# VHH binders against THO complex subunit 6 (THO6), part 47

Target 1, 367 residues: THO complex subunit 6 (THO6), of Arabidopsis thaliana (Mouse-ear cress) (q8l4m1)
Amino acid sequence: MYGDATNWNEDEYRESILKEREIETRTVFRTAWAPPARISNPDAFVVASSDGTLAFHSLNSLVSQSASFGYSKGQDVMVAEPERVVRAHEGPAYDVKFYGEDEDALLLSCGDDGRVRGWKWREFAESDVSLHLKENHLKPLLELINPQHKGPWGALSPMPEINAMSVDPQSGSVFTAAGDSCAYCWDVESGKIKMTFKGHSDYLHTVVSRSSASQILTGSEDGTARIWDCKTGKCVKVIGSQDKKSRLRVSSMALDGSESWLVCGQGKNLALWNLPASECVQTIPIPAHVQDVMFDEKQILTVGAEPLLRRFDLNGALLSQIHCAPCSVFSISLHPAGVVAVGGYGGIVDVISQFGSHLCTFRSSSL
Below, E stands for the ipSAE of ESMFold2; O stands for the ipSAE of OpenDDE; V2 stands for 0.75 times the mean of E and O plus 0.25 times the DockQ between their complexes.

## First folded at step 19 (VHH; framework vhh_7n9e_1)

Design q03 (from p04 with D30E; at its last look DockQ between E and O 0.74; V2 from the best seeds 0.67)
Fold by ESMFold2, look of step 19:
Structure q03 (fold): chain B 367 residues (1-367), chain A 119 residues (1-119)
Amino acid sequence: as target 1 above (367 residues)
Amino acid sequence: DVQLVESGGGLVQAGGSLRLSCAASGFTFERYHMYWGRQAPGKGREWVSGIKYSGSRTYYADSVKGRFTISRDNAKNTLYLQMNNLKPEDTALYYCARWSKGDYTFDYWGQGTQVTVSS
């Protein structure tokens, strides 16, 4: 009466295989380090995934899980249990941002369902903190919903997705980059649109606020980046070409701390601009399509459609190149201590120390 | 050249079913939202159904909701409309239409395929 088949259930086996395949086919679109507020675990971050979930992980728990991890049949990267997970969106979650740095900070997310949703991050992070639950049905404090547009024959546009957000720390405004070729400025309190930035001819990938100049910058599938005056909603500068034969999407953008230096990821290039001089001072070729960029002081971090995190100086010199676990990487996030979280294909997140060593590598468990 | 070629229309008795197809060429089909529209005799054009470029979301006019199903096969560059429980008021020339980039209109549509529902 002893054997491996005495209590085997085919439906449970099939479900386990389907869950494993679903986890392995996910994509992490954004990671974000949580604010170091009065939370029991200040070294934590949020993961936004293609299944529409936001997962909260603590670095301490990840390191502990990694240390106890053993090789399992059918797994090559550990599946980590998050401290907290919510279903934030119907369809993929594309971006997360924190609004505020104090105890009342909001966790904002946006996704394919055309919504921005927000939670008080303390309640998000601390609900049921004494035990781990498979699912939490927190209701969002905030919901911003993209407009659908009327067309001919009585048709209504599909709901435009929201691909990226930016929070202007000075004004507290939230800006979105949408699938209807527009960016929007939102009044967070009322949930109403304060300003529409229209001029791109294809959907937007990225939006960055330039607080010192009351501007935003947008990057589009139409091959251009644009700079907009936040007070008037008018485009003040167009960067790049809408030539159909050679246009490449502007996938990512970042400003340095002075807001004088702009880096744009476009196709297999980084374009570095000095904005006061209105001049492109450097073009850095990248072997793979660029998917995210950021500044670390005067250094440029970039990831893309390859398993590498690259770092450049303003002169275009390669300073470092670190192997990343995801074969295609969509997100960089940098902790003030120099720890980097990257996320991408396969639902994989890789946490890399300031010295380039891998602190942990995992797939985030989801709902 | 952008081309949209509808097929699958015909004469059908009330309560019957038809499946329309739209073969797309000359553009990257998977990057465009697609719609079905129709024009009944003596009437203007009206929308029937729409589908997001990914196929993840579908939209229906109230008059066809629950009876028609839009779908797409991005690998085959084909848009479909499954029409069930057809009624005489569904009689129309059915068009496949592409939703434009950067504005809120249709920029291309086909010649259409005739659907006639007899009473």
Scores: ipSAE 0.569, ipTM 0.829, lowest interface PAE 1.3, mean pLDDT 85
Fold by OpenDDE, look of step 19:
Structure q03 (fold): chain B 367 residues (1-367), chain A 119 residues (1-119)
Amino acid sequence: as target 1 above (367 residues)
Amino acid sequence: DVQLVESGGGLVQAGGSLRLSCAASGFTFERYHMYWGRQAPGKGREWVSGIKYSGSRTYYADSVKGRFTISRDNAKNTLYLQMNNLKPEDTALYYCARWSKGDYTFDYWGQGTQVTVSS
């Protein structure tokens, strides 16, 4: 229906185009499933995006919307409105994690601005934000700010970005991987740094907590992973090629449930490590650069610079390859029910069942 | 070899403007934070301004805030300092400096360019 050209508002049209372009160029860097809550919709997840926003989505809502639009094969990706959107960071939000396992869990995010921000998840999820996408300025309960170090001539170091987080509720700690090549241990209660992990020669991409051993593992642009003792702050082991020329960045890492196995995304390879033996037991070649990796029990899931979700066994055998909606995927998150959410370029999230079927595909709307 | 070469200095009257440039070579410029420092006669070296590797954030000493603007062109491997409303106290040798990763120091700096502001 060619709308009445007489009421054409050029400004509105321009704004709409700009908004569309913004959405199309947005990247989802991380998704996280909410902890099961007794009162709240158990099938909710949070999306961290390149525009610094956190968006809360309900799977039930998304599925219902998809059904209403009669999504046939080949139709444009649905634009979904989040239940809530918060501008969490100046610049990109790179990671999102939940601290805690119940209704009292904190939603944590970090980003380019060198900050960790935390909200009570209950408050985040329950706030009756009326339908108007007004930027809800929910004040964070927790704010951690990366340190600026004093240098020569009275200069302060730049605020380093936080590229990844890991949580250890048992110790009351949040670990951050920062752009200054350091990892930090934060006390959640006091908001203070308890330990600094120094040793990498380039910025950190990822950090994972090994709570059973009081350790963290870090992955760096310098091509190495390091194992650190959380009590002493000392590096226990360096994992990676000793040849500087062959070092590929460690972009992602994950521990299995036993915390005995480590998988590293390193360029176009997955490296599987047995940590007790300190041995690389398997190297799995991937056709594209790896951007995220995780364990699903005894299986490895990986995504990267291709529109594919790959699943491997611990022997490196490909079990499944599933097409996903984002052309470049930056995040995998696993729901306890076996459902996987993948997010990536274009602000696109694809929710895939354990059987490989697409439950919903959507682009998160912008503020 | 890492090289930093400053240019654009000169004599200017109070209230005037200058634009300094620093040409960088021998390293991946886009991966490093860059700073300007200065040393006035009889004084120690002081930092003036800093910029993140991506250019997304800038930092200024209180003495130059609102008057100086730091910028960078990573494609040209060049750092800039636009200096407006110059004062006699801004007279100094100005240095371009590279911020080292992890060491919280400047590991390289140039020979400097002289800025003289007359009353």
Scores: ipSAE 0.714, ipTM 0.904, lowest interface PAE 0.7, mean pLDDT 90
ESMFold2 (binder alone), look of step 19: mean pLDDT 87; pTM 0.878

Design q04 (from p04 with S100E; at its last look DockQ between E and O 0.80; V2 from the best seeds 0.69)
Fold by OpenDDE, look of step 19:
Structure q04 (fold): chain B 367 residues (1-367), chain A 119 residues (1-119)
Amino acid sequence: as target 1 above (367 residues)
Amino acid sequence: DVQLVESGGGLVQAGGSLRLSCAASGFTFDRYHMYWGRQAPGKGREWVSGIKYSGSRTYYADSVKGRFTISRDNAKNTLYLQMNNLKPEDTALYYCARWEKGDYTFDYWGQGTQVTVSS
C-alpha cells in the first residue's frame, strides 16, 4: 500500500534511513547471560556493542516477539527493543561481565575509552523502562580508569583501551587487558590498582583468571600467552611459538571449569593446553580466524570470521557445525541450560538451543 | 629503519598559522601513538600534542590547547600539526616522536623543523 504521498515527511524518512544504517553497521562485541535471579527473569542477557551501549534483553520477550514477526521471509532480521539501554562508553564497548552469582551481582563493562564501569544488576534490570527508548543515564556505582603514565618531555601516555576483563570475586578483583600491553588487577572495593602485569610486547586481546592457582593468563597481539602470579606480579610462563616470524595473535582464551585446561584462539587455530603439565596437547585447525572460544564442560565452542558455531571434543574432533546469523561472530556465551548466544557484525545476536535450533535472531534497536 | 622526517616550519608573524608534517617510514604507522614535541632556545624539550594510533583521541599541552590541532593520515603514514594563533613563545624546533608501547617513552624522533614566530 503506497502510503499517501501527500503526507510524506522527508525528514522522518531521512532519520529512519540513518537509524537503519547505524543499526546495520553496528557490531556486537560481547554478550553475557545474567546470573540466575530469584525474582527476576532468569533468561536475561546483556549485549555490548560498537556504539558504546549496553542493551538488556529478556529471552522470553524476544521469543514472543519473534513468534509474532512470522518466520516467513528468511532474510529479515527482527529489530528488538531492549528492556533497557545504557550508553556505557565513549566509543566501543568491548567486554561485559557479571561480578557475583546472585541478584546482588554487578554488571561490569569496559571499552575503548579506557574505563571499567559497574552497575548494580538489580537496579539495571528493575528500572521502569518508560516505553520511550530515552537514553537512561544510570550513574555507575563503580568506575575504574586506566592509568596514564608520565613519559619524556612531560608527556602523558594515551589512555589505553580495555579490550577484555576477567573477574575473581573470591579475591575481590577485576582483571583488565589493556592496549598499553599491560594487564591490571583492580580492587573492586577501593577502585584501585593492586597489581600491574608488564611483559608483553604488544597490546592485549584477552585475560582469564585462574583463581585456584592465584594466576591470570593473558593473550597478546605479540603472538604469545603469558601466565602470571597474582601475588608477585611476575610472569611464570610464556606460551607460544618460539619462532617470532610465525607468531599469530592470541585473540581469545578460555579455561574449563576445573581450571586445568586452557584453550587459545590463535589465528586459524585452536590450541588446547594442559596447564598442570604445561603442555599443548592438541592443535585444531579452523578454516577462518578465531574470534572467541569457550568450554562447555568437556567440549570446546568457537566462533570467528565465518557464520558458523563449531563444537569440538578435547581430541579435536568436530562434533557439530551450526550456521549462525552473523557473518562474522565476535562473542559466544553459554546459558546454564545449554542455550548459546552468539553476537557479531551487523548488530546481530543469534540465540541457539542446545540442539542447534534457532530460538531467536535479532538486532537491538538503536538509542 | 625507522625514519621520521618533519617539514613545514618557517618564519611567521605573531597571530599567524603554520602546518607541520611528519613523514613516517620503516614501521607500521597505524599501530603507534604519535606525538609532537618542541625545544625552545635555552629550554628543555616539552611535549606539545599526542594522538592515538587510530586517531580517535588527541591530547594537548595546556600551553597550546585551543590553538593547535594534531591529526594523522594512516594511509599516507603522515602526522600533522595545525598551529593557529602563533605566539613568540611558540618559537622552537618541533619534533615528531613515536610512542613506545609498554615502556612509556619515545623511542624514535626526527631531526626537527624550525618554527620562528616574530613579534
Scores: ipSAE 0.765, ipTM 0.914, lowest interface PAE 0.7, mean pLDDT 91
Fold by ESMFold2, look of step 19:
Structure q04 (fold): chain B 367 residues (1-367), chain A 119 residues (1-119)
Amino acid sequence: as target 1 above (367 residues)
Amino acid sequence: DVQLVESGGGLVQAGGSLRLSCAASGFTFDRYHMYWGRQAPGKGREWVSGIKYSGSRTYYADSVKGRFTISRDNAKNTLYLQMNNLKPEDTALYYCARWEKGDYTFDYWGQGTQVTVSS
């Protein structure tokens, strides 16, 4: 009853605690290391989050913020201010990729709104943010929009989300894995679809490029992975079965540097394929659902619905197991120097050195 | 065996309200977009409203926007259509339909529930 004369703003205080709760309930879906700016030391990476933002962080700045956030706030994980942030999508941002090298690279993102958006990395990374609260100052240079499909009774499909991207810098193509059960090949310069890859019966989780064979590989909720000829758009091989027992999503895939080895995450298993032999040579059981995989030369890195980063050799032997801060991890990104960033639930990103030590752990702040 | 059963239709006066329900079974409901469609006497079927599998986005035909609200309860495998400010032109047999992602069509729909708006 005293409140109408007070200088204290209750609405601003309530907004601050709501924002803290929102940060803690966010999910990081993808991290990506930026191309080196003439120095190969890992420094810059981008975080794509469930709130539709892309946040640029500097490792050097994160280490500095860790020192200032130590025991002064009593938090179990610090909240870090990004160097730059943009609202790239309406709804979650699911994937980020870089097209090109150095400062001329495009930063590409995709998300639940069915769009791929691109910015010049130089403009994103070097924009002046002297204002205390960062704002989205950049319009995307590139915008690709998924097709909506005509249906019966005059209906249009919902806008299909884009769950993943793969970039082939040799051809200038971007490949997308979409919620309409299709993958698409886009010409970055024209913004037009060059090829449609239709054959899956449910939405796609992942797409990888196999440049040596002019192919892409897709993984789907329908329980299969498929290999497609990029020149014809036709499926040349189905990996796995559409049988109900094997109908667990193919959540993630990666090729090694030779493009001869494929690892697929499906349910609580990794399946290792030798593609020239068309043979599954190993199945590695994982205690939790697999959410991302990648190759580090001939070793397999994997994360999932547990707070662990696991590393295996091609024979399926466990080489290491490192605790990660997110309780469920959706993304692995590897810098050529061997530094790994993982991200997941709680908006948490964990940066792990080439020797397995934690360089920093933080919740990414956003708009 | 996929089954969609509509209910909640009936006779109402113009300006009234009605809530339709669609009970879904035989498939993983929360993985499919769902639509309501209708067929007025002497006319073909037309879409009315659609909702994404998660419930996060909704879509409406111009003729019903602002008056109808689509929703879903994925825990109960049920789709709903709240119909307010009904007009005689809304008189139709209302169908619950499942969107087929691979073929861009409705692959299943129910027998429908009749809505009749008098006056």
Scores: ipSAE 0.530, ipTM 0.846, lowest interface PAE 1.3, mean pLDDT 85
ESMFold2 (binder alone), look of step 19: mean pLDDT 84; pTM 0.853

Design q05 (from p04 with K101H; at its last look DockQ between E and O 0.77; V2 from the best seeds 0.62)
Fold by OpenDDE, look of step 19:
Structure q05 (fold): chain B 367 residues (1-367), chain A 119 residues (1-119)
Amino acid sequence: as target 1 above (367 residues)
Amino acid sequence: DVQLVESGGGLVQAGGSLRLSCAASGFTFDRYHMYWGRQAPGKGREWVSGIKYSGSRTYYADSVKGRFTISRDNAKNTLYLQMNNLKPEDTALYYCARWSHGDYTFDYWGQGTQVTVSS
């Protein structure tokens, strides 16, 4: 319906185009499923995006919306309005994690501004977001700020970005991987750094906590992964090629439930490690660069610079390959029910069932 | 070999403007934070401005805040300092310096370019 040209507002049109472009160029860097809550919708997840926002979505709401719009194969991706949106960071939000297992869990995010921010998840989820996408300025309960170091001539180091987080509620700790090549252990209660892990020669992409051994593992642009003792702060082991020329960045890591197996995304390869044996037991070639990896029991899930979700067994055999909506995928998150959420370029999230069916595909609306 | 070469200095009247450039070579420029420092006659060296490797964040000393603008072109391996509303106290030798990751120091700096602001 060619609207009445007489009431055409050029400014509104321009704004609409700009908004659309912004949305189209947005990238989802991380998704996280909310912990099961007795009172709240158990099928909710948070989306961290390149614009610094955290968006809360309900799976039930999304599925209902999708059904109402009759989106068939080949149609435009649905734009979904989140239940809540918070501007969490100046610049990109790179990671989101829940600290805790119940309704009292904290929602944690980190980003380019070198900050970790935390909110009570209950408060985040229950706030009556009036219909108008007004930027809710929820004040964070926790704010961790990366250290700036004194240098010569009175200079301070730049604020290093935080590229990834890992949580260890048992020790009351949050671990961060930062752009200054260091990992940090934060005390959640005091908000102070308990330990600094120094040794990598380039910035860190990922960090995972191995609580059973009081260790963390870090992955770096320098092509290595390191295992650290959390009590001493010392590097216990360096994992990776000793040949500098062949070093590929460690972009992602995941531990299995037993914390005995490690999988690393390294370029166009997955490396599977048995940690007790300190041995790489399997290398799996991937056609595209790996951007995220996780375990689903005894299976490895991976996504990357292709519109595919791949599943492997521990022997490196491809079990399944599923097409996903984002052309480049940066995040995989697994719901306890076996549902997978993948997020990536274009602000697109694809929720895929355990059977490989698409439950919903949407683009998160911007503030 | 790492090289930093400053240019663009000169004589300028108070209230005037200058644009300094630093040409970088011998390293991956877009992976390093860069800084400007200066040394006035009879004084120690002081930092002036800093910029992150990506250019996403900039930092300024209080003495130059609002007057100076640091920028970088990673494709050209060049660091810039736009200096506006110059004052006699800005007279100094200006250095381009590379920030070393993990060492919390400047590991390389150039020979400097002289900026003189007349009253």
Scores: ipSAE 0.701, ipTM 0.911, lowest interface PAE 0.7, mean pLDDT 90
Fold by ESMFold2, look of step 19:
Structure q05 (fold): chain B 367 residues (1-367), chain A 119 residues (1-119)
Amino acid sequence: as target 1 above (367 residues)
Amino acid sequence: DVQLVESGGGLVQAGGSLRLSCAASGFTFDRYHMYWGRQAPGKGREWVSGIKYSGSRTYYADSVKGRFTISRDNAKNTLYLQMNNLKPEDTALYYCARWSHGDYTFDYWGQGTQVTVSS
């Protein structure tokens, strides 16, 4: 008696097809696991995308959605509804970091608009909000804005993007890697620049903090990595060649827990450095351009312009190689329990268990 | 070895449109921010529009906002300026310029193309 199967809306159908295509053409630039609780693991993580959104997901919710979705034939990748989403940036969001303790942490993001924005994680992740939100309703608590550079005839540089962040809660600092060839140290409490690290000749891809030595390390399109003294702002060491014929970008870097081992992704190579010895110990060739690296204890995880997650030991031996759903992967994030989230082209996130099995694969709807 | 060659200028009636092109050679075009500037007869130089190396952001002087559109085709190494609703005060020599990343200046520019807007 009730219901009308002939009452469909062509505009709603067209809108749904266009949204599906838009989701499929996005890129995930960063995934980040939320800070774990003391004993229990919150299974939440954040996805930063090329549309400028940050989307919060729970692994349990994703696995539940995946099981329901899997009854449908012909679909390879689920579109998942996030627990919460904000439009954090005008243009792509490139990086996400957490600053501070678990419940009181700030969720920080940076992007193409040259800004760092921050929210209280608890407010961003608040579960009591039941109204479905499609737009950014949560105002940031913190906003850091890159300097623009003045030139002749009244010209200004374009706003330099922020490609990467590193946080140091001990010093109350956030470090940014910017498109103006500089890194900046920001005081979180005042929101002001504490230090400018100038010396690279091209934009920066990555920054890591080495708290034990009061240093940061930066990696650049100019083919070098640099080590900087945070107290003086001086460059202490240049790693790599500045020769224009042999320049290969330094796309990614990571320190191990001791801060004695550095891995650099440069072109189709991983370079492993022992920093106390100032010595490159290993160079590991990779078939595709390296796009992200990290340490899992004394093992190296890497992803790049191919659908593979590779794991190496410190001697350069390949320990595992896992197929990833994105055909080009820009982000690795590792949960303390050994679960890995990778994200990349097509808006695809792939969550891989500590045993190498795929827990879920999805595209975030974001809106 | 760096060359920037502007074209597309000419005489146009007020309210008309022109599209300028700047052919770039001798450098890696997609690694540099690019700008259009102009100089009217007897006046100082002024910037007109700028575009990020990726094309992701554009900037306009207030006098041209809403009328001019900057764009780039990094595959063809070409910068464009679409000029609509032209006014006599837009009469100037238009040149494209390359932004120096660390020096806050233009390190190369072309000889320019003349745009003349009649009443």
Scores: ipSAE 0.449, ipTM 0.781, lowest interface PAE 1.7, mean pLDDT 85
ESMFold2 (binder alone), look of step 19: mean pLDDT 88; pTM 0.887

